# VHH binders against Mitochondrial amidoxime reducing component 2 (Mtarc2), part 1

All scores and structures are predictions.

Target 1, 303 residues: Mitochondrial amidoxime reducing component 2 (Mtarc2), of Mus musculus (Mouse) (q922q1)
Amino acid sequence: GTVAWRRTRPRRRRQLQQVGTVSKVWIYPIKSCKGVSVCETECTDMGLRCGKVRDRFWMVVKEDGHMVTARQEPRLVLVSITLENNYLTLEAPGMEQIVLPIKLPSSNKIHNCRLFGLDIKGRDCGDEVAQWFTNYLKTQAYRLVQFDTSMKGRTTKKLYPSESYLQNYEVAYPDCSPVHLISEASLVDLNTRLKKKVKMEYFRPNIVVSGCEAFEEDTWDELLIGDVEMKRVLSCPRCVLTTVDPDTGIIDRKEPLETLKSYRLCDPSVKSIYQSSPLFGMYFSVEKLGSLRVGDPVYRMVD
Unless a header shows other numbers, all headers, positions and changes below count from the first letter of the chain; antibody chains are not in Kabat numbers.
F, E and O are the ipSAE of ESMFold2-Fast, ESMFold2 and OpenDDE, as the mean of both directions, binder to target and target to binder. V2 is 0.75 times the mean of E and O plus 0.25 times the DockQ between their complexes.
[cut] marks letters that were taken out.
The coordinates of atoms that the task and the answers printed are left out; those that the model quotes come from them. Centres of patches stay.

## First folded at step 1 (VHH)

Design a1 (framework vhh_nb_b201)
Fold by ESMFold2-Fast, scan of step 1:
Structure a1 (fold): chain B 303 residues (1-303), chain A 121 residues (1-121)
Amino acid sequence: as target 1 above (303 residues)
Amino acid sequence: QVQLQESGGGLVQAGGSLRLSCAASGSIFSDYAMGWYRQAPGKEREFVATITSGGSTYYADSVKGRFTISRDNAKNTVYLQMNSLKPEDTAVYYCARDSYDEWGYSTFDYWGQGTQVTVSS
């Protein structure tokens, strides 16, 4: 039998309309920790990959397996990650650096974890890095876990009931979908409404697009970027994590979230999906795997 | 365990006033945005007003200048002062709040039982 893509291939005769250009690409290896800027990435069905490092394939958990994010531990945003062939190097204020191998021994314990009411497994990254996070955060005992592609991913359809979500896609530790995209123009618009300006890193997108109008990305259903075809999953609902300053690790709990709520709430017809969360940015699934890079044109695929 | 209890609805003549109250329990009230929605028979639930944790207020165009939302954090209560009422304002009024879940999405709606407002000609 033929190996199929996760979804049927798009039509051959699609018109391409350029809507912007890729200005920035980030990969976030560890959930809530600092992103790594890259010039080029591979997009897999489970998200971005740079060499052996995958987007949101690591997360900090409590000893009982419950996830920890910058909502509970805002200083996680200050953990910087350097990508070095087969290793991640972690740095944080007041800490000695620690080096973590990307490939873990198969003998390492598998933990049962919980994300957004769903069960997911993670392989323990060892006592040394667990103690490092515990010493950095100083509030309770923590561990680091890594997803393995041999493990069962999460299907998020029950948490985000969207007819646009592909039922056969799985994610590891991302909130919703493999790819998160925001335009520069949308950030500029938001900042015209804020007394204290925020930067893109508050919102943690994988791909930043320039050259379009504010919130134009809300209308993009199917994209071609480099070799990669992407399909809209849903708008990105924003939570209190967007109020954490990525330079200080201080959680404001109010801005920019309050300003976003003043003009970015969903239409009543989709309130069952988004509730009272303001919408800023877009989630996409990967329909055709491939590579993309900073400077690539962003095309809408239209019939 | 969050409970919202609306009160203050009733029958009023066109041009009259009503003050709705919503008492919240089981949560840290001051950290959450609070709002009012309404639903008339045969229609979907529509937005009326919201007040953020910082005190900023936002209103549907149909009620601007007539309705005022306010909060009393010491009493864990949000209010909707409704002036110059019209027959078109007849609906069940629902209190809602944003809340934080433990898993990262910060805004979930919690709805009370509702309070009926009827405006006669």
Scores: ipSAE 0.000, ipTM 0.178, lowest interface PAE 12.8, mean pLDDT 82

Design a10 (from a1 with D98T S99Y Y100E E102Y W103D G104E Y105F S106G T107H; framework vhh_nb_b201)
Fold by ESMFold2-Fast, scan of step 1:
Structure a10 (fold): chain B 303 residues (1-303), chain A 121 residues (1-121)
Amino acid sequence: as target 1 above (303 residues)
Amino acid sequence: QVQLQESGGGLVQAGGSLRLSCAASGSIFSDYAMGWYRQAPGKEREFVATITSGGSTYYADSVKGRFTISRDNAKNTVYLQMNSLKPEDTAVYYCARTYEDYDEFGHFDYWGQGTQVTVSS
């Protein structure tokens, strides 16, 4: 039977306007490492989940718990992940593969970690995978940590302390929000302005939408995709991380970021939020949990 | 509105010491990470040190063991004690309130106007 579902707003009173179709879905188990393309996903309040694997529930840290991203270690984008049964299989150039259990290593030490000035905990994933990342990156000692839903995530109030109007949610190791969405048309537009074309993987979205106009996603406040209802958080501000080539692990530091800055800077009225970062893609929170899949129509919910 | 005001820069001989201060106003200082960055002419701004709301400290390898970052939450002030200064430390030093404990700029950062440090050989 139909499970009772509690909504804050009745979906049946809203006009549904189809704005596109889901063309791609990616989950990124380990922060800064390569994404996994999936045909179907569950959306939880803390982001995407495929089977037992959750989006950005692992991250690489220094011995002191400070996070490491592709800004410092661009070659992290070359770490490929294969989902297999109850394991992640990690591969990287010059490395033997390593198999990591998805199940939380509940007897291992908890690290006090630091992401973007905020404290967050992580469970140590053991010496074998720590040595694997240390040997791969070759610069210093690293550890891998895994988030547990019993741990306290980073709250909206702490992520955006000047933005009291934002929805209440929590994230583990994602930068800012549970869901990140970009349209194919926005990427096509950007590529018309670039000498060297970039692909969607430069921007690491969870959901890619086709069938809309360039930057139309900037106007979407509330979406229904499959069973999932999502609400706009903020535009996605871009930094030098977007200049890392996902196929080579080489950081350009200029493009596509300089081109984005030439036409995608925020209005002066919202400079306190975005500063001088160009805007490309949208952050969403999950208002109604459920499943979505590639090929699903994307609807705006309008009152 | 957040404002950051640096002080304590100046001219010093190699091997000498300086203490930089950054006074913050307009927001709750104690809830945020505070950092120091520097920029020499013709170079990009680089990370120097950061201190979290809980007091954890992180340093660039080039300054580790020579510089010490600290904070006084009652005075809304962050400090950078610089010892064993080298000519290569010559730069404008910037205070930042940041969500990003990196050697690179983040979005949502608030920056001070900077204070000049010149180390003579």
Scores: ipSAE 0.005, ipTM 0.314, lowest interface PAE 10.1, mean pLDDT 85

Design a11 (from a1 with R97V S99T Y100S D101Y G104D Y105E S106Y T107S F108Y; framework vhh_nb_b201)
Fold by ESMFold2-Fast, scan of step 1:
Structure a11 (fold): chain B 303 residues (1-303), chain A 121 residues (1-121)
Amino acid sequence: as target 1 above (303 residues)
Amino acid sequence: QVQLQESGGGLVQAGGSLRLSCAASGSIFSDYAMGWYRQAPGKEREFVATITSGGSTYYADSVKGRFTISRDNAKNTVYLQMNSLKPEDTAVYYCAVDTSYEWDEYSYDYWGQGTQVTVSS
């Protein structure tokens, strides 16, 4: 479907308060696979883009189009991706590397896929990469699909039908929002409560902010980073995917989720949104498109 | 549309056992994660157990080793076998379905009406 680019606000006279600095930026081209650290990114209304590579614009599916994530196949977190101008290079333990062109023939089959109970399309990436994932995971036949901007994404109204106050946006294969942000201080706080320390890659944020207090990002409604204006969608509820070790591909199913649950549950007033999920990190939509870089100050926009 | 009907609740003495069943209708049951939650009077609804479409199970620490969740996809039914019951297990038990494919013990879309479990000392 048609992408809407009318996200600028009519009134922009705001005071800027610096709340931190961008310490890291990650793009995750393939859902559940390893992230790629970048020094600079463009933020589109559907998420981060580095050159021709877009955040979560690829995903692994079963032959029937149902999504596959690290919940079903934890070893997906071990698939590493190298970004090249027109290609992705994929590597995984025990596998020969494979090169995937970013631009696919228009004749490639479009699959009807399902993510989180919602319909979404994906263009087939070809038999070679499908066989590569099938050989790597060894449990059943898999395919890789790619979203393109002519397709209709999943809308806010479909993702959060009970939350009519949320701004309109669309996502391809990300879980819930175009941008996912966590502070370094929040990870440090969590690690003081864990016997086995976890790293930021357990949580798969796009943007990591330093220089603020633990969980201060929970209070940020509107941000300016570089040229990009972002608006808070929701806190990020965490699930069992959080327990997959990104270095081993082993799913623990308990930690750090049980520790998060011990102190990061939502207020009863918002239980209809988050249920009993512990909250760690923030979801944002992109209100003004632009570029941001590692080292950029993070400003809260206040009236 | 998914409809869930719980059964098997009742009165039991401490140390006893009960088996809860939840029958699902109107959907492709085998593709979805199924879970059990409970709510005691004056308390919030709390997680008990879940089973994914692939058969992986996860339990709350309070019931681990005492309760077992299982499913029968041919009958569109999920079960909760409760052993070594304690008075603290007294609650209304709810069956839930996660149709989102993003399995999470906290993200369930459809809920049953509940079945009462009372454990006497």
Scores: ipSAE 0.000, ipTM 0.156, lowest interface PAE 15.4, mean pLDDT 85

Design a12 (framework vhh_nb_b201; at its last look DockQ between E and O 0.07; V2 from the best seeds 0.00; counts 0 for: pae E 21.8 > 2, placed apart)
Fold by ESMFold2-Fast, scan of step 1:
Structure a12 (fold): chain B 303 residues (1-303), chain A 120 residues (1-120)
Amino acid sequence: as target 1 above (303 residues)
Amino acid sequence: QVQLQESGGGLVQAGGSLRLSCAASGSIFSDYAMGWYRQAPGKEREFVATITSGGSTYYADSVKGRFTISRDNAKNTVYLQMNSLKPEDTAVYYCAAYEDLGWDYEFDYWGQGTQVTVSS
């Protein structure tokens, strides 16, 4: 069928405890490129959606289909995106702007891509935008691909083959889960430990929560925000990509990652999931689809 | 830059063992995490095992207890010891490498692959 059959287990009656307030919402249409701040968003089972634009539904690939991120090309973080109804407008330092239609012809070639060692398909966005990225990055030939919901996403079983107990979901080009959340207090705490302060954009969360204590989000299992119910998947492990300055596109390779490693490593009991990566932020799956907006109270659902 | 070359593939009977090797050249091997992936005919590429620069190992559920990943930094080589092989293990096995600065399944470098065929 064309209608997605999905029935969540009926919720038991729960108490709602307000733990904070939504202070910011970002959608990141293209993997590794700049986020777009929005006042309101829909949350689907595959992540945030603003109109026709979905979170991480586009990515830059090499000619052979391998994923390209800010790890190889740090200047991708400087590509800004404007949402314009049926189009994305892309801008970058030294480049003329380019307009990309969200709807692609069904005749456009489908590429076999590879993302974190897993196969995933992407529809070619055309030669003009491919040449635009190639000219911007200047190192080799690149293409842009778009995920289509008719394609098979990456499942929890493939993302975490050692952790079969995790929630069942699918993602297109996001690293791990449909929704990524960090608190303002956690960023403030990190910055007290850093010589050079970092801003939230280093960590690329979809939702920022204010009004809680530092790292309180690590304890949240089930959340209600607006109409949306979310369930904890895992803590967000951090890699060298967090050392890319979103304003300069310069990769530091050391901070804030080394400071995070000094106090945010996982408990030995969960080392099989997180290895030696420091933890900063939370990944959630969407259990009840709906809308949320900046200023919404964030409730923990307590059983 | 790192270049990877796999070896040790071949035909083996079910229940048998095989050891794959991946020789790395170029950049400093000891700073890289190394992994093995496989792709069976008509199927997508799947994770098999990884070993971090510090020596921590992680395995897919389907191979846990049967396969062992190890590394020899003096030889710039990573190994996959495959025991109790099943017909379902038949695939092209790929070696992959990434700079180990945190948790990251993105691999910067891939080998050409080596064929493993397990007969019943």
Scores: ipSAE 0.006, ipTM 0.404, lowest interface PAE 9.5, mean pLDDT 86
Fold by ESMFold2, look of step 2:
Structure a12 (fold): chain B 303 residues (1-303), chain A 120 residues (1-120)
Amino acid sequence: as target 1 above (303 residues)
Amino acid sequence: QVQLQESGGGLVQAGGSLRLSCAASGSIFSDYAMGWYRQAPGKEREFVATITSGGSTYYADSVKGRFTISRDNAKNTVYLQMNSLKPEDTAVYYCAAYEDLGWDYEFDYWGQGTQVTVSS
């Protein structure tokens, strides 16, 4: 009978090479707003989570649902978030703080939002926080929207339609992948080339790794950190957003981007993917869910 | 701590209706979000509908307008009313529950499933 058969499957051989140690973990609840440094995090297939708060599950939109980022409104990087049980507390320079519930009323409208040329849903967070952002930014009317996992995310095929080899995943409001990683050594090397040094926060990584060589992460395909397995999606192409000072909200428009362009352009064989954008850091998808923490060893999985 | 038992599955002709029930036992049902998932032969399990502890409902695009999720906290039961059924709705339907932490689909408890077959 049925005991006498089974399908053959390929053998999985994994060699683990420790390449570094997790030195910092960041969650960015609201797209373009200030990150929250944490010691431990859950890693879901849609990104990092701390309790009920998820990485880039909130974003600021215009009244018509189009995304607003720190490219258009650099002062968004100064909006700080405090995490409470069922509430977010937002603070910004010159503003009274505002508290909003993470669980939104079912009667709140669901917007059709536009993000990098793709449609995605977002539930309106209410008039009070909308007015708060409008008063803070002053340039037009803004609203805050929230994604939830019952909504359809942005899929790999929509994000990268010409890259059929990429593994399937979905994201809410992150640019293009669930997890973003940079090494400290890569930042140190970049800073040796800059007159005005920059902080890691300019690049908004989720995971920072110490103990490797500069740009070694460019070679990492599959990683094991804690119980979490991750697989490389693509290098992270950088734009003018990386010139926004995370402490002042002032956009330089040139550095560190121009310096990166001088030595971090892609090989001609992959120019169709990256064009003229310099590469700094790596995007990963989550293959095995779990938790990870500062101090965890980072292993490269090779076969 | 929570046990889930589905019922109401069966054979239905295309265009017909069926009502699934999921009875929950254990802790306070009213604090749980409830959901329905389905798995067709040879395919991965997919989301169908969710109802939060507060009564907010969410649906997959493929079933919106045809299926209605509801809950009766007095009976510790969640329902899925399935109207205008199509052959592609044929699947094993699973009830799921988790402590309501927002709109996350990480479910702590799953039922055994009930077969729904839609014939032409």
Scores: ipSAE 0.000, ipTM 0.102, lowest interface PAE 21.8, mean pLDDT 84
Fold by OpenDDE, look of step 2:
Formats: structure tokens, C-alpha cells, sequence
Structure a12 (fold): chain B 303 residues (1-303), chain A 120 residues (1-120)
């Protein structure tokens, strides 16, 4: 039997084409709270990390474990976070600052939480911060939970059960994917259509890219940034959260979402995925772990 | 490797005060967050207080207003001032140090503990 030596086709040296530059990096330690701008970030399989602080590894929940976002409580976007090694300092209008340890005792209660119909666990951050959020939001009792890396995240299979072709990844409390990317040019384009201009914070990206054409990011399949390799997952479907003013915490419920709906609807062929949601930004998974910095060139990897 | 040694434990009457000390050796103390934990007999170890490298403090609800954590970087020492002690505060108190290495793992250093007994 002639052992057909399958000649491992030499992995064609992927050609790198620069498509832009990283202009901004944000992490959002607490889901729906204000982003923290950073100069450098580690990209992990579950998203961005700055030190021990990971993107969207904290989440506000009701006492029954259901997720609370800026959709329900728009003022969450006004909660600012300062990073200090192993601690988070939270600030909000009318509130005294509160300091939270990043590392929680193992004795802290684990909650069963519900995020977009999916179950996920979260460790309670304690009564003090719970009361802080409760006092700040003044609507009902809330808790803050943290995802522990020892916990099981939400898998692609659960997130997108009908999309078997998607790469396998796991997330904590992000909506859809580990990394969210938007170009400056796309925002500029959107703003040409708006009476009231919106800033990038409306859309809460992790990575902002400059030096490309509007919506060019929609065409990017594989990216190299720093020493991180990323692969496209899906476009970002936008919801009413984009209508929350990041500076005031006021929800408009119309703009810029209505404008986006006017010209950024998905192709009918993928309507099953995005439905009637307009598309703005791209979701990526991390294929090769590493670090990236503001100012790094963004390369498209072309086979 | 950071070595931690607690001191200052003992027997005290309810309503009394005690000050615990933890001396750290072997590393740059200023780069570490320091904390106190306690373990009562038959109970799990629980968080008491922590102080960041920057000096920010955080307390368990059970000790808030009664205990104060502080640090002296020049002496590589963290303190726990315990006031208005209660019998339920009886436990072995452990000093802890946390190093931020920028990785997904954290090194925890622990002292041997010091016994605090509050007599009703």
C-alpha cells in the first residue's frame, strides 16, 4: 500500500497588507459601564485584558441573577472606572467613590445569572458594591458579579446555535464576541448623516482603527495587530443601546439607530442572523494570543 | 518569593481593641496589595480587609467601621487596627499579599496566621 505522503503544502506565507492603525483601545471592565482607555492591551481568547482587569468580566444583575444593561438602566454608562493594579475604583454622579478588589474571596457567593437567555455564573462582589449600585440607580436592588476564569463561559455553540461554521470561542459577559472593532471612517460616515453628531463611545468598541475607508472593516477576515491574530466572527448588530448618550446617560431610542437602519441593514441572505438590526462594527475572535498597542499597524492577512 | 509574618494577636475582652501587624520580606513591598483574612474554627476563610499599593482600602461588611487597614512601605508592614471587637471576631487572622504580574494568574502569599480571641 503506497503511503501517499500527503505533501503538506508549504503554508503559503500569508501576505500582510496594512489597512490601518490602531487609534484607540477601550476595555469595559463592567458591562454597560464607562470604558477605560488604555495604551496597551493583552488579547486573550476571551477578550482584552489590562493587567488583571478583563473586558466585560463584571456585570450588574438583579437579585434574581438577570443581567442589567444600559438598555434598562442608561445611567450605567456614567459609571467610570479607574484601574489600580488589583483594584477597581468606581465613580458616578452624586456618588462617593467605591473601591473593589479585582480578586474576590472564594467564599463569595456564586450566582446563577441570565444573559440574553443564556445561563452563566458570576461571583458576588459583596454587599457594599451592591448597595452602591442600588443607591446609584435607585430603581431596584442590584448586585455586581464577576466572572471567574474557572467558570464556564458562553460558547459559540450556545450564542449562535444555527451558525455552525463560526469558530469556537468562549465569552464571559460580552454580548457576542471577544473583540469589537470599529473604524474612525465609519463613524465619520455615519455622522455625515446625522443632525447631532455622535462620538465613538456610543458604540463601545474595544479597538478603533484609523487610516481606512468607511466600512472597510466589513471586509476584513483575518487581522494581525501587534502580535495578535484575530479572525472575523460577525458584524455587530446594533440595538437601542447605541442611542444612550455616553455623557448624559439619557436614552434617545431613535438616533443614531434609525439612521443606521436606513443604510446599514444586512444582506437578505443573512437576515436570519441579524434580523432587522443595522450593522455597525465588526466582531473578532482571537486566534493567536498576544498584545497590541495604540499606534500599531493593522494588517490584513491575505492568503 | 514574599514571606509574611503576622504578629499582635492575643486574648481581648469584648469591646476591646487589638492591632495586628504583618511584616513582609523578599520583594518590593510597595508593588503588592496587602490584605487580611480570618478563619474561625469550622468556618471557611473569609476576607477582612485589603489595602492597595496606592493606599486605597476595602473592608468586609462585617468589620466596616470597626477595623482599619494601613500600611507602612518604609517598614514593609501592613497593619490591622481592630476596634470594638466582638466574640464573633475570634479567628486566626492571616496576612496576604497579591502581586500583579499582568497575567491571568495571581500569586498569593500567606502568613502563618495569628490567633485573635475575643472573650465575651
Amino acid sequence: as target 1 above (303 residues)
Amino acid sequence: QVQLQESGGGLVQAGGSLRLSCAASGSIFSDYAMGWYRQAPGKEREFVATITSGGSTYYADSVKGRFTISRDNAKNTVYLQMNSLKPEDTAVYYCAAYEDLGWDYEFDYWGQGTQVTVSS
Scores: ipSAE 0.000, ipTM 0.212, lowest interface PAE 13.7, mean pLDDT 90
ESMFold2 (binder alone), look of step 2: mean pLDDT 82; pTM 0.842

Design a2 (from a1 with R97A D98E S99G E102Y G104S Y105G S106E T107Y; framework vhh_nb_b201)
Fold by ESMFold2-Fast, scan of step 1:
Structure a2 (fold): chain B 303 residues (1-303), chain A 121 residues (1-121)
Amino acid sequence: as target 1 above (303 residues)
Amino acid sequence: QVQLQESGGGLVQAGGSLRLSCAASGSIFSDYAMGWYRQAPGKEREFVATITSGGSTYYADSVKGRFTISRDNAKNTVYLQMNSLKPEDTAVYYCAAEGYDYWSGEYFDYWGQGTQVTVSS
């Protein structure tokens, strides 16, 4: 017979639908410590970077390498960080200021650390800052460790072993994903249900979006912000850490978590992922590296 | 130290429109979320609408599609445009400013004295 060649249809490019605007960007250099508001950031595959400072690339550990968070030591939320090109400056109530170099000597010991049941390495930041945290917290001996990109991060397969459909990424000391996003609308909705208002810093997002409806971010699969493409990982499950007041360091243990549980529990079909944790905010991976800034439009990418 | 003064209330027939204004005194208006609340006799004060410092707007389900909140930062004024008014909208309408002082770490709410809106059937 005759050989028929099929005309190929042009591949349809993704359409951009604006869903909001970036209203705030925070970087959190040290896990559980105070965030730094920035006007612009780069997004790497492992999260936000402002100059030499990377999101959650430092954490406080016990001498045995087990992580310490505001769940055990709520006063960690009061540690303020100032970003300088080669240094972090740390301040806390009752403490003398300490300056920490971002670049550590290669001779500093690598610790085997443990974070949410997974092994991860960290380079020791030295005795001076270790003694500073130990004197501040007053409960036991602590050390500060720093991740570097030559170390192996925690992989998607280890974080979510039952969720084989998730894209491949790695994280250092963030809980579950490179980027955490919440809308202003979702916070406003929560606050209509609370006797005492909570602010966004209770939830520690990297990116805050304005101009959308409450919980609309729960529906966003793929985003373009500035030069950066992000892909949905999962909803952010919340625990008792969200009850720590970021201004006082006092842990309430009840609100806003009880109110979130009253209306933000997951659908039964995904209970294996989230259990009984309420959902507030979205986790994203970075699919295309680039820069974004406060005031940038937020677009959904739709095929 | 922040004072809020509402105006624009009055008597209107069902299906009519009113525009409420709230003038804020002080240099901090642009940093505040601004909202409208209402209280009918014998009822608790209820949320109507809010506009954040970034310009995002949120509405109670009962007023969505009928009321529009807006702000003019140059005039330190927030507005509530009320269309298709119903007798159930009859209440004292209160302007509120909600902010956060990052230096003290404290939330603060300021309330106006209220303006009466009466919708006749």
Scores: ipSAE 0.000, ipTM 0.131, lowest interface PAE 19.8, mean pLDDT 84

Design a3 (from a1 with R97K S99L Y100E D101W W103Y G104D Y105S T107Y; framework vhh_nb_b201)
Fold by ESMFold2-Fast, scan of step 1:
Structure a3 (fold): chain B 303 residues (1-303), chain A 121 residues (1-121)
Amino acid sequence: as target 1 above (303 residues)
Amino acid sequence: QVQLQESGGGLVQAGGSLRLSCAASGSIFSDYAMGWYRQAPGKEREFVATITSGGSTYYADSVKGRFTISRDNAKNTVYLQMNSLKPEDTAVYYCAKDLEWEYDSSYFDYWGQGTQVTVSS
């Protein structure tokens, strides 16, 4: 028989290297709508949770269940959300406030919806909020749907079928991963290259980190923030959705995307993943659930 | 790596019909949305139709009611049945694996070699 060579490796202990500090935390209850700044959040395997409100657990759909984003309806970025106990309060320009209960009756209809070519379910939020979005957007009939944890999420194997090395996780309505992180220094660097400065809200991260160098987050594999352990998924590729001004709801279609393309394109070796999309920010999965807060040190875990 | 091979194009008179086929190899076909795009002479590629892994279909307004997209997961093939063809349908037709049909063509994973459709009037 064949005898394999054997070697005992030295026992390694993980070292914590502080790479920055959490400067801002955002939760985005409804896909494409305004984020809510929070001082503290729980991180679940499916993303951020503040009380009963979960990140990207609601989305606007057409009557046939197809996803609607700021690409089609840029004015969605102007819908503001207030978190109050068991309710979301929605506001938008020219609209009266509407109050949406977070917990829906189990008898509400379940729709088959579509995200990134994948089918996913959503529970109907009722005719009142559907009519509210329809009246606000004025282009066609819309509905609002909510994910619940009894439904099947989109798995890593379905999201990244060519990337077999990625860890297993599920998401509801986020684009690709449970957590999206950008450094403040990366935004500062981008703004030195732009005639019109952009805010972090153009990029919709969950966590903003200060105190590091520009694009240093591109090198972080495993992070500890508060009680939460996170593992790198992929760099965040940017598309025309990043050209929507969060204060006006106007889609530019050019900036900051053209400037990002001038210096943030991927290495040719990974072009099969990112194509011609520029890279700005990082996607993470949650490996150990827990709480984190604004002001927490951000540690890189190293051997 | 997924390879896509389109077939079924040709020359047809206005009002005629063609059926395009796209055979996929490599990855798990049934897990993906599949779409058809076209590029007319001197134009950028434009969306035609898509079918999700669950079988939901979506069409460009210009082809709705005339074209029908379908799939056969056992054969790893997606089809485009084109009826009531018009001269403005003249283009090279491409099959693509869709992450999301609303993204521009630079973001799509895979394109086949294409199949030429010419509609004379």
Scores: ipSAE 0.000, ipTM 0.180, lowest interface PAE 13.8, mean pLDDT 84

